# Designs tried in a protein design chat: VH-VL binders against Rho GTPase-activating protein gacY (gacY). Part 29

Target 1, 192 residues: Rho GTPase-activating protein gacY (gacY), of Dictyostelium discoideum (Social amoeba) (q54th9r528to719)
Amino acid sequence: APLEDVINRPDNPGEIPVLFEKGIAYLSRRGLQVEGLFRLSGANSQIKSLRQGFDQGEDVDLEDVEDVHTVAGLLKLYLRELPSPLFPFDLYSSFIEISKGEQTKPQKVESLKLLLSLLPPANKALSKHLFKFLGKVIENSSVNKMNSVNLSIVFAPNLLKDKEGNVMDAVADAQFVNQVVQLILDNINILF
Below, E stands for the ipSAE of ESMFold2; O stands for the ipSAE of OpenDDE; V2 stands for 0.75 times the mean of E and O plus 0.25 times the DockQ between their complexes.

## First folded at step 14 (VH-VL; framework fv_navenibart)

Design x4 (from v2 with heavy chain N35H; at its last look DockQ between E and O 0.90; V2 from the best seeds 0.84)
Fold by ESMFold2, look of step 14:
Structure x4 (fold): chain C 192 residues (1-192), chain A 122 residues (1-122), chain B 107 residues (1-107)
Amino acid sequence: as target 1 above (192 residues)
Amino acid sequence: QVQLVQSGAEVKKPGSSVKVSCKASGYTFSYYAMHWVRQAPGQGLEWIGYIYPIFGEANYNAKFQGRVTITVDKSTTTAYMELSSLRSEDTAVYFCARGPYYDEWSGPFDYWGQGTTVTVSS
Amino acid sequence: DIQMTQSPSSLSASVGDRVTITCKASQDISDYVAWYQQKPGKAPKFLIYAASSRQSGVPDRFSGSGSGTDFTLTISSLQPEDFATYFCQQYDRYPYTFGQGTKLEIK
């Protein structure tokens, strides 16, 4: 389902998907000190089952989930399976050109601020919640081992996708996709 | 096109260490998991652990934690597995195997090295 | 850890036969199962993923099925090159685990 449709469901009272709201809350309480958060795998069958529960509008209680990596995986899966990525298709080239370009860091940050302002309202809301949470993960990186480099690698393919890209184009562009997400992660307080 | 070529057979004494290499070619080495699996004579397969070279940190089967080290050299596209404190039950063929692209995290092994026989004898 | 129990341990068959090999997981693993073929002195060869999806280049006589805990590999009409040992593997969660193997021999 499109992000706008999900946030307008009767069982979704907030500005972001309830799946994400509950997942961020869970990970804020239990995940910030966990080594390899978002990098390590939870059980795929459990992630699939939780996703189906949220898709069907069930009142899923994440407190029953003992494995932190399952909840982290649920958030990644949601982002990856959005029909339109969190950073929409029509902005993909603009994001990639920032990482490819020779601009100064202040110029790149200004370009990012502009691009993020072009996001639809639902995408802006989700981006703000997600990246503010990722900022907390980075603050704990001495324990959890997830700095901005590691998080960019994990999240970039879940946030940006070329609509017309094939697998070979995605591999060729991967470093640039990762780099622009890293730049966002390094500047969360300015950008969000 | 994808090829995984492993180092040659080793004969080792109990208590020593062995380091097996796996040279990868034909794909973007950094972006795919490299797993290690062993097979004792006439036995099934046992998963040892993996590394994504792009992260540089390995993850291990708890059975081997403390005795195994998995590393990579990106410049030579080579993975290594070192097993220490060898015992006779470590006699096996050791395989490297390519796992999924890093955005999939979990998946089967689509390409395997030819195997390296490690014999631990008294 | 997920235990994968494979049966039978060995099987004798003739060219042209239909063969089935089963694998049972100790817990629900949805469809996160792969199958491999291994010939003597060789590394395993990847055949099936997601319980039922054939890897490219694998003949259509190989099929997989199952979900949850019970999985089957079927070879619909055996060819001479199919005599080998077959392994199932779960990749639902770490540590990854394999079935004990089924040796398929010429009758």
Scores: ipSAE 0.777, ipTM 0.894, lowest interface PAE 0.8, mean pLDDT 92
Fold by OpenDDE, look of step 15:
Order: C-alpha cells, then sequence, then structure tokens
Structure x4 (fold): chain C 192 residues (1-192), chain A 122 residues (1-122), chain B 107 residues (1-107)
C-alpha cells in the first residue's frame, strides 16, 4: 500500500507507519550497539510474517523478536516494497544530478535541502524519523561498525530508484545513488 | 557471461593453511555476494561464509569461525578463502558461488566456480 | 541451525518417468528454498528458487513446489541428461544449509 494510505489508517495514529514507530523504538533499545546492524540479515520468514501482521492491522509485539537483525530487516523490507520509493520516482533524476554535479559539498547540501522540501508530507515525515534514527546508529559506529558509508550502501537502493530503469541502469547509477544518500547521512542535523 | 575460475588443487599437511582463489568476470564484482561452499568426498554441501566486496566484511558459519578468512581484491575481481589449522576432515572440494545483488542480502547461488580440491593428509 | 532432510537418498528411474524428490525443513522457512543439480566432478547447477521459480534456461520438465516445511522437486519426464545428484537448500537464514542430496540413477 502507498505510504500515505498506511499512515491514514484508523489503526495508525502517528505521522509515520506504526511498523517504523515500533521498529525504531525496538532498535533504539536493542540494536544501536549491535555490530552490522542493517548489514546483517535476519530470518526472512519471520520478517515476512511480521510484515504480514502489520499489513493486516494486527497488534504486533516486536519485543517477542530475539534477533535485532530481523527487525532491521523488517524496516528495510517495508522501504523496498513501497510502490513508490521513499524518495519518489519523479525526484530520482534530480538526486542523481546532485551526485554527478561538480558543485561543492555545501552547495550540494543546499540542493538536497531543496529536494527534500519537495517530498510529500508522508514521505517527509518518514524520512525525518528514519534519518534521525540512522544518525543515532552512526553515533554508535565505533561499536556497531555502521558508519555513513556502510549505511548508505544498505539503504540507498531501497530509498532511490529509477522507475524506468533496468538492471544495467541500476548498476551504472549505484555509485551515485549511494553517494547522495551518504551525503544526506553526513548532514542529518542540517537537513532534518 | 558470468564466470568464476578457481585456483588449482592443493595438498596440505595437518596444521597448515590453504588459500583458494576465485576470479570473477562478466559482471560488476563489487555488487554481488561471493559465497564459499565445500563438499567432502561423497557428502553433501556445507556453507562456509560470504562477503560483499562493496563492504569488504565477511560473515562466517560459526563452525569455521576463527579458522576461516574470506577476502577480496577488487582490482583483480578475485575472492579468497583461507582456512587454517587444517584437519583431515577439511579434505573436500571447495566452491565459490555468486550470491544476490546487494539490494538483497540473501538468496540462492546462480553461478559456481569449477571447484578446488583440497586434500589434507599426513 | 535449520536442518534440511532430503529423501530419498537415492532412487532408480527410467527415461520418461516422473520423479519426485522431497526436502523437509526443521522449521517454517516460507518459500526460501533453492534446488541444484550436480553431476560427477562438476559444480552444482542452479535450477529452482523461491521454492517454485525456475532459473532462466532450465527446462519446463523441472518444477518445484511447497511452502513452510515441506518442499518437492519434480521432473515430469526424465531425460538422459537428468541423471545426477540433486540438492535442496534453504536461504531463509544464516547459516545456509543443504539437504543430504538425492542420487538419481538409471534403472
Amino acid sequence: as target 1 above (192 residues)
Amino acid sequence: QVQLVQSGAEVKKPGSSVKVSCKASGYTFSYYAMHWVRQAPGQGLEWIGYIYPIFGEANYNAKFQGRVTITVDKSTTTAYMELSSLRSEDTAVYFCARGPYYDEWSGPFDYWGQGTTVTVSS
Amino acid sequence: DIQMTQSPSSLSASVGDRVTITCKASQDISDYVAWYQQKPGKAPKFLIYAASSRQSGVPDRFSGSGSGTDFTLTISSLQPEDFATYFCQQYDRYPYTFGQGTKLEIK
């Protein structure tokens, strides 16, 4: 379901999907000090089951999940399965252009700020919560080994996609997609 | 076309180490996982570990933790598997196998190397 | 670790026969199962993924089915080139694990 439809559900009281609300809360308590958070895989079948539970509006209790990588995988899966990426298709070229451009980093950050302001309200809210949380992950990178470079590699393919792209195009753009997401992660306090 | 070409057969003494190479071609090396799997004579397949070259960090089967090291050389698109403190039970054919693209961190193995026979004997 | 119990260990069949190989997982792994074919002295060949999806280039006579704990590989009409050893694999979670294998021999 589209992100906007999910947050407007009667059983979703907040501005972001309850899945992310619970997931971020869980990982904030249990995951920040875990090596390879978001890089290591959890149990796919359990992730799938949890996703289905949330989709059906069940009161899913993530506290019953022992493996933090399963909950991390759940968040990644949700982003990947959005009908439109968190950064919408129509902004893809603009994000890539920032990455490919010859502007200085401060200039690129200003450009990113403008692009992020163009996000739909639901996307903007989820982006804010997600990246602020990822900022906490990065603050703990000395332990969890997940710095902005590693997190950009993990999240970029699921946040930014070319609607018309094929496998070859995805491979060709991969470095630029990762680069622009890293730039966001390096400037969370400015952008959000 | 995707190809994985492994190094030649090895004969080793107990307690020594072996390093097997797997040269990849025909695809973007950094973006796909490289797994290692072994097969003892007449036996099934046993998963050893994997690495995403883009990360450079390997993950291992706990059974081999402390004895195995998986690395890559991105400049030569070659993956390596080093196994130390060799035992007779380590006698097997060792395979490298390509895993999924890095937007999915789990999946089956679509391409395999031809295998490297490692024999451990006194 | 997830155990993959494959059966039978071996079977004999004739060209044209319908052959079925089973793999049972020690716990629910949804459809995260792959099947491989291996001939003597060769590396495994990728056949099926997601329990029932054929890899590109794999003949239609190969099919996979199952979900949860019970999985099946079926060869609808056995061909001479199909005599080999077959393995199931789970990729639900690490460590990845394989079945013991099924050797398919000529009767």
Scores: ipSAE 0.900, ipTM 0.944, lowest interface PAE 0.5, mean pLDDT 95
ESMFold2 (binder alone), look of step 14: mean pLDDT 93; pTM 0.951
OpenDDE, look of step 14: ipSAE 0.895; ipTM 0.941
ESMFold2, look of step 15: ipSAE 0.744; ipTM 0.882
ESMFold2 (binder alone), look of step 15: mean pLDDT 93; pTM 0.951

Design x5 (from v3 with heavy chain W105Q; at its last look DockQ between E and O 0.92; V2 from the best seeds 0.85)
Fold by OpenDDE, look of step 14:
Structure x5 (fold): chain C 192 residues (1-192), chain A 122 residues (1-122), chain B 107 residues (1-107)
Amino acid sequence: as target 1 above (192 residues)
Amino acid sequence: QVQLVQSGAEVKKPGSSVKVSCKASGYTFSYYAMNWVRQAPGQGLEWIGYIYPIFGEANYNAKFQGRVTITVDKSTTTAYMELSSLRSEDTAVYFCARGPYYDYQSGPFDYWGQGTTVTVSS
Amino acid sequence: DIQMTQSPSSLSASVGDRVTITCKASQDISDYVAWYQQKPGKAPKFLIYAASSRQSGVPDRFSGSGSGTDFTLTISSLQPEDFATYFCQQYDRYPYTFGQGTKLEIK
């Protein structure tokens, strides 16, 4: 289901999907100092089951999940399965151009700020919560080993996608997609 | 075409170390997991660990934790598996095997090296 | 760790026979199962993923089925080149684990 439809459900009281609300809360308590958070994989079957539970509107209790990587995997899966990426298809080229451009970093940050302001309200809200949380992950990178570079590698392909889905183009753009997401991660306090 | 070419057979003494190489070609080396699997004579397959070159961090089967080191050289698209404190039980054929694209993080092994026989004997 | 119990450990069959190999997981792993074929002195060859999807280039006489804990590899009509050892694998979670193998011999 589209992100906007999910947050407008009666059983979704907040501005972001309950899945993320609970997931971020869980990981904030249990995952911030776990090495390889979001890089390492959890149990795929459990992730699938949890996703199905949330999709069906079940009152899923993540506190019963023992492996933090399972919850982390759930969040990644949700982003990957969005009908439209968190950063919508129509903004893909604009994000890539920021990365490819020869502007200074401050100028690129200003451009990012503008692009992020163009996000639909639901996407904007989820982006805010996601990246603020990822900022906390980065703050603990000395322990969890997940700095902005590693997190950008993990998240970029699931945040920015070319609608045409050309594999060759995706590979060619991979470094730029990673770079722009890293730039966001390095400037969370300014952008969000 | 994807190819994984491993180093030659090794004969080692107990307590020594062995380092096996796996040269990858035909694909973007950094984006796929490289796994190491071994097979003792007449036995099944045992997963050792994996590494995504793009991250440069390896993850190991707890059974081998502390004795195994998996590394990569991105410039030569070569993966390495070093096993220390060798025992007779480490005698096996060691395989490198390509895992899934890093976006998926989990998956089967679609391409395998030809295997490297490591014999540990006094 | 997840145990993959493969059966039988060995079986004899003739060319043209229908052969079935079973793999049982110690817990529910959905469909995160792969099958491999290995011939003596060679590396395993990738056959099936996601329990039932054939790898490109694999003959259609090979099929996989199952979900949860019980999985099956079927060769509908055995060919001479199919005599080998077959392994199942779970990739639901780390550490990845394999079945002990099934040696398929000529009757």
Scores: ipSAE 0.893, ipTM 0.941, lowest interface PAE 0.5, mean pLDDT 95
Fold by ESMFold2, look of step 14:
Structure x5 (fold): chain C 192 residues (1-192), chain A 122 residues (1-122), chain B 107 residues (1-107)
Amino acid sequence: as target 1 above (192 residues)
Amino acid sequence: QVQLVQSGAEVKKPGSSVKVSCKASGYTFSYYAMNWVRQAPGQGLEWIGYIYPIFGEANYNAKFQGRVTITVDKSTTTAYMELSSLRSEDTAVYFCARGPYYDYQSGPFDYWGQGTTVTVSS
Amino acid sequence: DIQMTQSPSSLSASVGDRVTITCKASQDISDYVAWYQQKPGKAPKFLIYAASSRQSGVPDRFSGSGSGTDFTLTISSLQPEDFATYFCQQYDRYPYTFGQGTKLEIK
């Protein structure tokens, strides 16, 4: 389902998907000190089952989930499966140009601020919640081992992709996609 | 064409260490998991652990934790598995095997090295 | 850890026979199962993923089925090159685990 449709469902009272709200809450309590958060894998079958529960409007209780990596995987799966990525197809080339360009990092950050202002309201809301949480993960990187570089690698393919790109194109662009997400992660307080 | 070429057979004494190499070619080495699997004579397969070279951090089967170190050298596209404090029960063929691209949740092993026989005997 | 139990441990068959090998997981793993063929002294060869999807270049006579805990590999008409040991593997969660193997021999 498109992001706007999910946040308008009767069973979704907040401005972001309830799946994401509950997932961030769970990980804020249990995940910040866990080594390899978002990098290590949870149980695929459990992630699939949890996703189905949320899709059907069930009142899913994540407290029963013992494996932190399963909840982290649920959030990544949600982002990856959006019909239009969190950073929409229309903006893909603009994001990539920032990472490929030879401007200074402060100039690139100003360009990012403009691009993020163009996000639809639902995408902005989800981006703010996600990146504020990822800022907390980075603050704990001495314990969890997930710095901005590692998080960019994990999240970049889940945040933006080329609508017309094939697998070979995605592999060729991977470093630039990772770099632009890293720049966002390094500047969360300025951008969000 | 994806190819994984492993180092040659080793004969080791109990208590020593072995380091097996796996030279990869034909794909973007950094982006795919490298797994290690062993097979004792006449036995099934046992997963040891993996590494994604792009992250540089390995994850291990708990039964090997503390004795195994998996590393990579991205400049030579080579993965290494070092097993220490060897016992006779560690006698096996050790395989490297390519796992999924790093954006996948998990996946099977589509390409395997030829195997490295490690014999631990007194 | 998820235990994968294969049945039978060995099996004798003739060229042209239909053969079925089963694999049972100790708990629900959806369809996160792969199958491999291994000949003596060789590395495993990847055949099936997602319980039923055939890898490119694998002959049509190989098929997989199942979901949840019960999985099968079927060879519809055995060829001489199919006599080998077959392993199932779960990749639902770490540690990845394999069945103990099924040795398929010529009768």
Scores: ipSAE 0.762, ipTM 0.884, lowest interface PAE 0.8, mean pLDDT 92
ESMFold2 (binder alone), look of step 14: mean pLDDT 94; pTM 0.953

Design x6 (from q1 with heavy chain T28I; at its last look DockQ between E and O 0.89; V2 from the best seeds 0.00; counts 0 for: grease 19.2 > 18.9, SAP .524 > .496)
Fold by ESMFold2, look of step 14:
Structure x6 (fold): chain C 192 residues (1-192), chain A 122 residues (1-122), chain B 107 residues (1-107)
Amino acid sequence: as target 1 above (192 residues)
Amino acid sequence: QVQLVQSGAEVKKPGSSVKVSCKASGYIFSYYAMNWVRQAPGQGLEWIGYIYPIFGEANYNAKFQGRVTITVDKSTTTAYMELSSLRSEDTAVYFCARGPYYDTWSGPFDYWGQGTTVTVSS
Amino acid sequence: DIQMTQSPSSLSASVGDRVTITCKASQDISDYVAWYQQKPGKAPKFLIYAASSRQSGVPDRFSGSGSGTDFTLTISSLQPEDFATYFCQQYDRYPYTFGQGTKLEIK
């Protein structure tokens, strides 16, 4: 389902998907000290089952989930399966041009600020919640081993995609996609 | 063309260690999982662990944790699996096998090395 | 850990026969199942993923089905090159586990 449709459902009272709200809350309580958060994998069938419950408007209770990596996987799966990525297709070239370009880092951050301002309201809200949470993950990186580099590698392919890219194009662009997400992760306070 | 070429057969004594290499070519080595799987004579397949070279951190089947080390050398696109404190039941063919691109955390093994026979006997 | 139980352990068949091999998971693993063919002295060859999706280059006579706990590999018209051992594998969760194998022999 498109992100805007999800946040407008009667069973979704907040500005971000209930799935994400509950997932962030769960991981804030149980996940920040867990080694490999977002990098290590939970059971795919359990992630799929939780996702289906949220998609059908059920009142899914994540507190019964024992495996932190299953909830982390749920958030990644949600982002990956958005029909339009969190950073939409029509902005993909603009995002990777920032990483490819020869501007200074402060200039790139200012370009990112402008580019993020172009996100649709639902995308902005979800981005803010996601990246503020990832900032907390980074603050705990000495224990969880997930710094901005690691998180960029994990999240970049789930956040922006080339609409017309094949596997070889995606692999060729991966470094630049990772770099621009890393730049966002390094500047969360300025950008959000 | 994706290719995985493993080091040659080894004969080892109980209590020693073995290090098997797997040279990868035909794809971007850093971006795909490298798995290790073994097969004792006439028996089934047993997963040992994996590494994504881009992260540089291996993950192991708990059965082998403490005895196995999986590493990579990105400059030579080579993965290594070292098994220590060998015993006779470690006699097996050891395979490297390519897993999914790093945007996917699980998947089947689409390309396999030819296997390395390790024999543990006195 | 997820146990994968294959049946039968071995079977004999003739060229042209239809062969069915089953694999049962100890817990629900949705469709996160792969099938491999292995000939003596060789590495496994990847055939099927997602329980039913055929890998590129695999002949149409190979098909897979199932979801949840029960999975099937079918060879619709057995060819001489199909005599081998077949393994199922779950990739739902770590550790990845394999069935014990089904040896398909010429009758």
Scores: ipSAE 0.800, ipTM 0.901, lowest interface PAE 0.7, mean pLDDT 92
Fold by OpenDDE, look of step 14:
Structure x6 (fold): chain C 192 residues (1-192), chain A 122 residues (1-122), chain B 107 residues (1-107)
Amino acid sequence: as target 1 above (192 residues)
Amino acid sequence: QVQLVQSGAEVKKPGSSVKVSCKASGYIFSYYAMNWVRQAPGQGLEWIGYIYPIFGEANYNAKFQGRVTITVDKSTTTAYMELSSLRSEDTAVYFCARGPYYDTWSGPFDYWGQGTTVTVSS
Amino acid sequence: DIQMTQSPSSLSASVGDRVTITCKASQDISDYVAWYQQKPGKAPKFLIYAASSRQSGVPDRFSGSGSGTDFTLTISSLQPEDFATYFCQQYDRYPYTFGQGTKLEIK
């Protein structure tokens, strides 16, 4: 289901999907100092089961999940399975162009600020909560080993996608997608 | 076309180390996982570990108790698997195998090297 | 670790026969199962992923089915080139594990 439809459900009281609300809360308590958070994979079957539970409107209790990487994987899966990426298809070229451009970093940050302001309200809200949380992950990178570079590698291909879906193009653009996401991660306090 | 070409056969003494190479071509090396799998004579397949070259950190089967090191050289698109403190039971054919693109971080192995025979004997 | 119990360990059949190989997981792994074909002295060849999806270039006589704990590889009509050893694999969770293999021999 589209992100906007999910947050408008009667059983979704907040501005972001309950899945992310609970997931971020869980990982904030249990995951911030776990090495390889978001890099290491949890049990895919359990992740799928949890996703289905949330999709069906079940009152999923993540506290019963023992492996933090399962919850981390759940968040990544949700982002990957969005009908439209968190950063919508129509903005893909603009994001890529920022990475390819010859502007200074401050100028690119300003361009990012503009692009992020163009996000639909639901996407903007989820982006804010996601990246603020990832900022907390980065603050603990000395322990969890997940700095902005590593997190950009993990998240970039699931946040920004070309609608055409050409594998060759996706591979060709991968470095630029990673770079722009890293730039966001390096400037969270400015952008969000 | 995707190709994985491994180094030649090795004969080692117990207690020594072996380093097997896997030269990858035909795809963007950095963005796909490289797995290592071994097969003892007449036995099944055993997963050793994997690495995403773009990330540079490897993950291992706990069975090897820190005896294995998987590395990559992105400039030569080559992956390496080093196994130390070799034992007779380490005698096997060692395979490198390409895993999924790094958007999923898990998946099957679609391309395999030809295998490297490692024989450990006194 | 997840155990993948493959059966039978060996099987004799003739060209044209329908053959089924089974793999049982020690716990529910949804459909995160792959199948491989291996011939003597060669590396495994990728056949099936997600329990039932056939890799490009793999003949349609090969099919996979199953979910949860029970998985099956089926060859609808054996061809001479199909005599080999077949392996199942789970990639649901670390560490990845394989079945013990099924050697398919000519009757």
Scores: ipSAE 0.903, ipTM 0.945, lowest interface PAE 0.5, mean pLDDT 95
ESMFold2 (binder alone), look of step 14: mean pLDDT 94; pTM 0.953

## First folded at step 15 (VH-VL; framework fv_navenibart)

Design y1 (from x4 with heavy chain T28V; at its last look DockQ between E and O 0.89; V2 from the best seeds 0.86)
Fold by OpenDDE, look of step 15:
Structure y1 (fold): chain C 192 residues (1-192), chain A 122 residues (1-122), chain B 107 residues (1-107)
Amino acid sequence: as target 1 above (192 residues)
Amino acid sequence: QVQLVQSGAEVKKPGSSVKVSCKASGYVFSYYAMHWVRQAPGQGLEWIGYIYPIFGEANYNAKFQGRVTITVDKSTTTAYMELSSLRSEDTAVYFCARGPYYDEWSGPFDYWGQGTTVTVSS
Amino acid sequence: DIQMTQSPSSLSASVGDRVTITCKASQDISDYVAWYQQKPGKAPKFLIYAASSRQSGVPDRFSGSGSGTDFTLTISSLQPEDFATYFCQQYDRYPYTFGQGTKLEIK
């Protein structure tokens, strides 16, 4: 379901999906000090089951999940399965242009700020919560080994996609997609 | 076309180490996982570990933790598997196998190397 | 670790026969199962993924089915080139594990 439809459900009281609300809360308590958070894989079948539970509006209790990588995988899966990426298709070229451009980093950050302001309200809210949380992950990178470079590699393919792209195009753009997401992660306090 | 070409057969003494190479071609090496799997004579397949070259960090089967090291050389698009403290039970054919693109961190193996026979004997 | 119990260990069949190989997982792994074919002295060949999806180039006579704990590989009409050893694999979680294999021989 589209992100906007999910947050407007009667059983979703907040501005972001309850899945992310619970997931971020869980990982904030249990995951920040875990090596390879978001890089290491959890149990796919359990992730799938949890996703289905949330989709059906069940009161899913993530506290029953022992493996933090399963909950991390759940968040990644949700982003990947959005009908439109968190950064919408129509902004893809603009994000890539920032990455490919010859502007200085401060200039690129200003451009990013403008692009992020163009996000739909639901996307903007989820982006804010997600990246602020990822900022906490990065603050703990000395332990969890997940710095902005590693997190950009993990999240970029699921945040930014070309609607018309094929596998070859995705491979060709991969470095630029990762680069622009890293730039966001390096400037969370400015952008959000 | 995707190809994985492994190094030649090895004969080793117990307690020594072996390093097997797997040269990849026909695809963007950094973006796909490289797994290692072994097969003892007449036996099934046993998963050893994997690495995403783009990350440079390997993950291992706990059974081999402390004895195995998986690395890559991105400049030569070659993956390596080093196994130390060799035992007779390590006698097997060792395979490298390509895993999924890095937008998915788990999946089946679509391409395999031809295998490297490692024999451990006194 | 997840155990993949494959059966039978071996079977004999004739060209044209319908052959079925089973793999049972020690716990629910949804459809995260792959099947491989291996001939003597060769590396495994990728056949099926997601329990029932054929890899590109794999003949239609190969099919996979199952979900949860019970999985099946079926060859609808055995061809001479199909005599080999077959393995199931789970990729639900690490460590990845394989079935013991099924050797398919000529009757």
Scores: ipSAE 0.902, ipTM 0.946, lowest interface PAE 0.5, mean pLDDT 95
Fold by ESMFold2, look of step 15:
Structure y1 (fold): chain C 192 residues (1-192), chain A 122 residues (1-122), chain B 107 residues (1-107)
Amino acid sequence: as target 1 above (192 residues)
Amino acid sequence: QVQLVQSGAEVKKPGSSVKVSCKASGYVFSYYAMHWVRQAPGQGLEWIGYIYPIFGEANYNAKFQGRVTITVDKSTTTAYMELSSLRSEDTAVYFCARGPYYDEWSGPFDYWGQGTTVTVSS
Amino acid sequence: DIQMTQSPSSLSASVGDRVTITCKASQDISDYVAWYQQKPGKAPKFLIYAASSRQSGVPDRFSGSGSGTDFTLTISSLQPEDFATYFCQQYDRYPYTFGQGTKLEIK
């Protein structure tokens, strides 16, 4: 389902998907000190089952999930499966050009601020909640081993992709996609 | 084309260590998982662990935790598996195998090295 | 750990036969199953992913099915080059585990 449709459901009271709200809450309590958070794998079948429960509007209780990596995987799966990525197809080229460009980092941050302002309201809200949480993960990186570089690698392919691209195109662009997400992660306080 | 070429056979004594190499070519080495799997004579396959070179952090089967180290050298596109405190039960063919692109968290092994025979005998 | 149990352990068949190999997981793994072919002295060759999806270059006679705990590999018309050992593998969760193998022999 499109993000806009999910946040407008009667069973979704907040401005972001209830899946994300519950997932961030779970990971804030249990995940910040866990080595390899978002990098290590949970059980794919359990992630799929939890996702289906949320899709059907069920009151899914993540507190019964023992494996932290399964909840982290759930958040990644949700982002990957959006019909339009969190950073929409129409903006993909604009994001990539920031990382390819010759501007100074302050100039790139200003360009990012402008570009993020173009996100649809639902995408802005989810981006803010996601990246503020990722900021907390980075604050704990001495224990969890997930700094802005690691998180950019994990999240970039889940956040933006070329609508017309194939696997070869994705591989060719990967460094630029990773770099622009890293720049966002390094500047969360300014951007969000 | 994707190719994984492993180092040659090793004969080792119990208590020693072995380090097997796996030279990768034909793809972007950093972006794909590299797994290690072994097969004892006449036996099935046993997963040892993996690494994504782009992260540089390995994950191991608990059975081998403390005895195995998986590393990469991105400049030579080579993965390594070192197994220490060798026992006769470690006699096996050791394979490197390519896993998924890093945007996946799981997947099958689509390309395999030719295998490295490690024999542990007194 | 997820245990993968294959049956039969060994199977004799003739060229042209239809062959079915089964694999049971100790718990639900959805469709996160791969199948491999291994000939003596060689590395495994990747055949099937996602329980039923054929890898490029794999002949149409190979098919996979199943979800949950029960999975099958079918060879619809056995060819001389298909005599080998076949393994299932789960990639639902770590540690990844394999079935013990099914040796497919010439009758």
Scores: ipSAE 0.800, ipTM 0.901, lowest interface PAE 0.7, mean pLDDT 92
ESMFold2 (binder alone), look of step 15: mean pLDDT 93; pTM 0.952

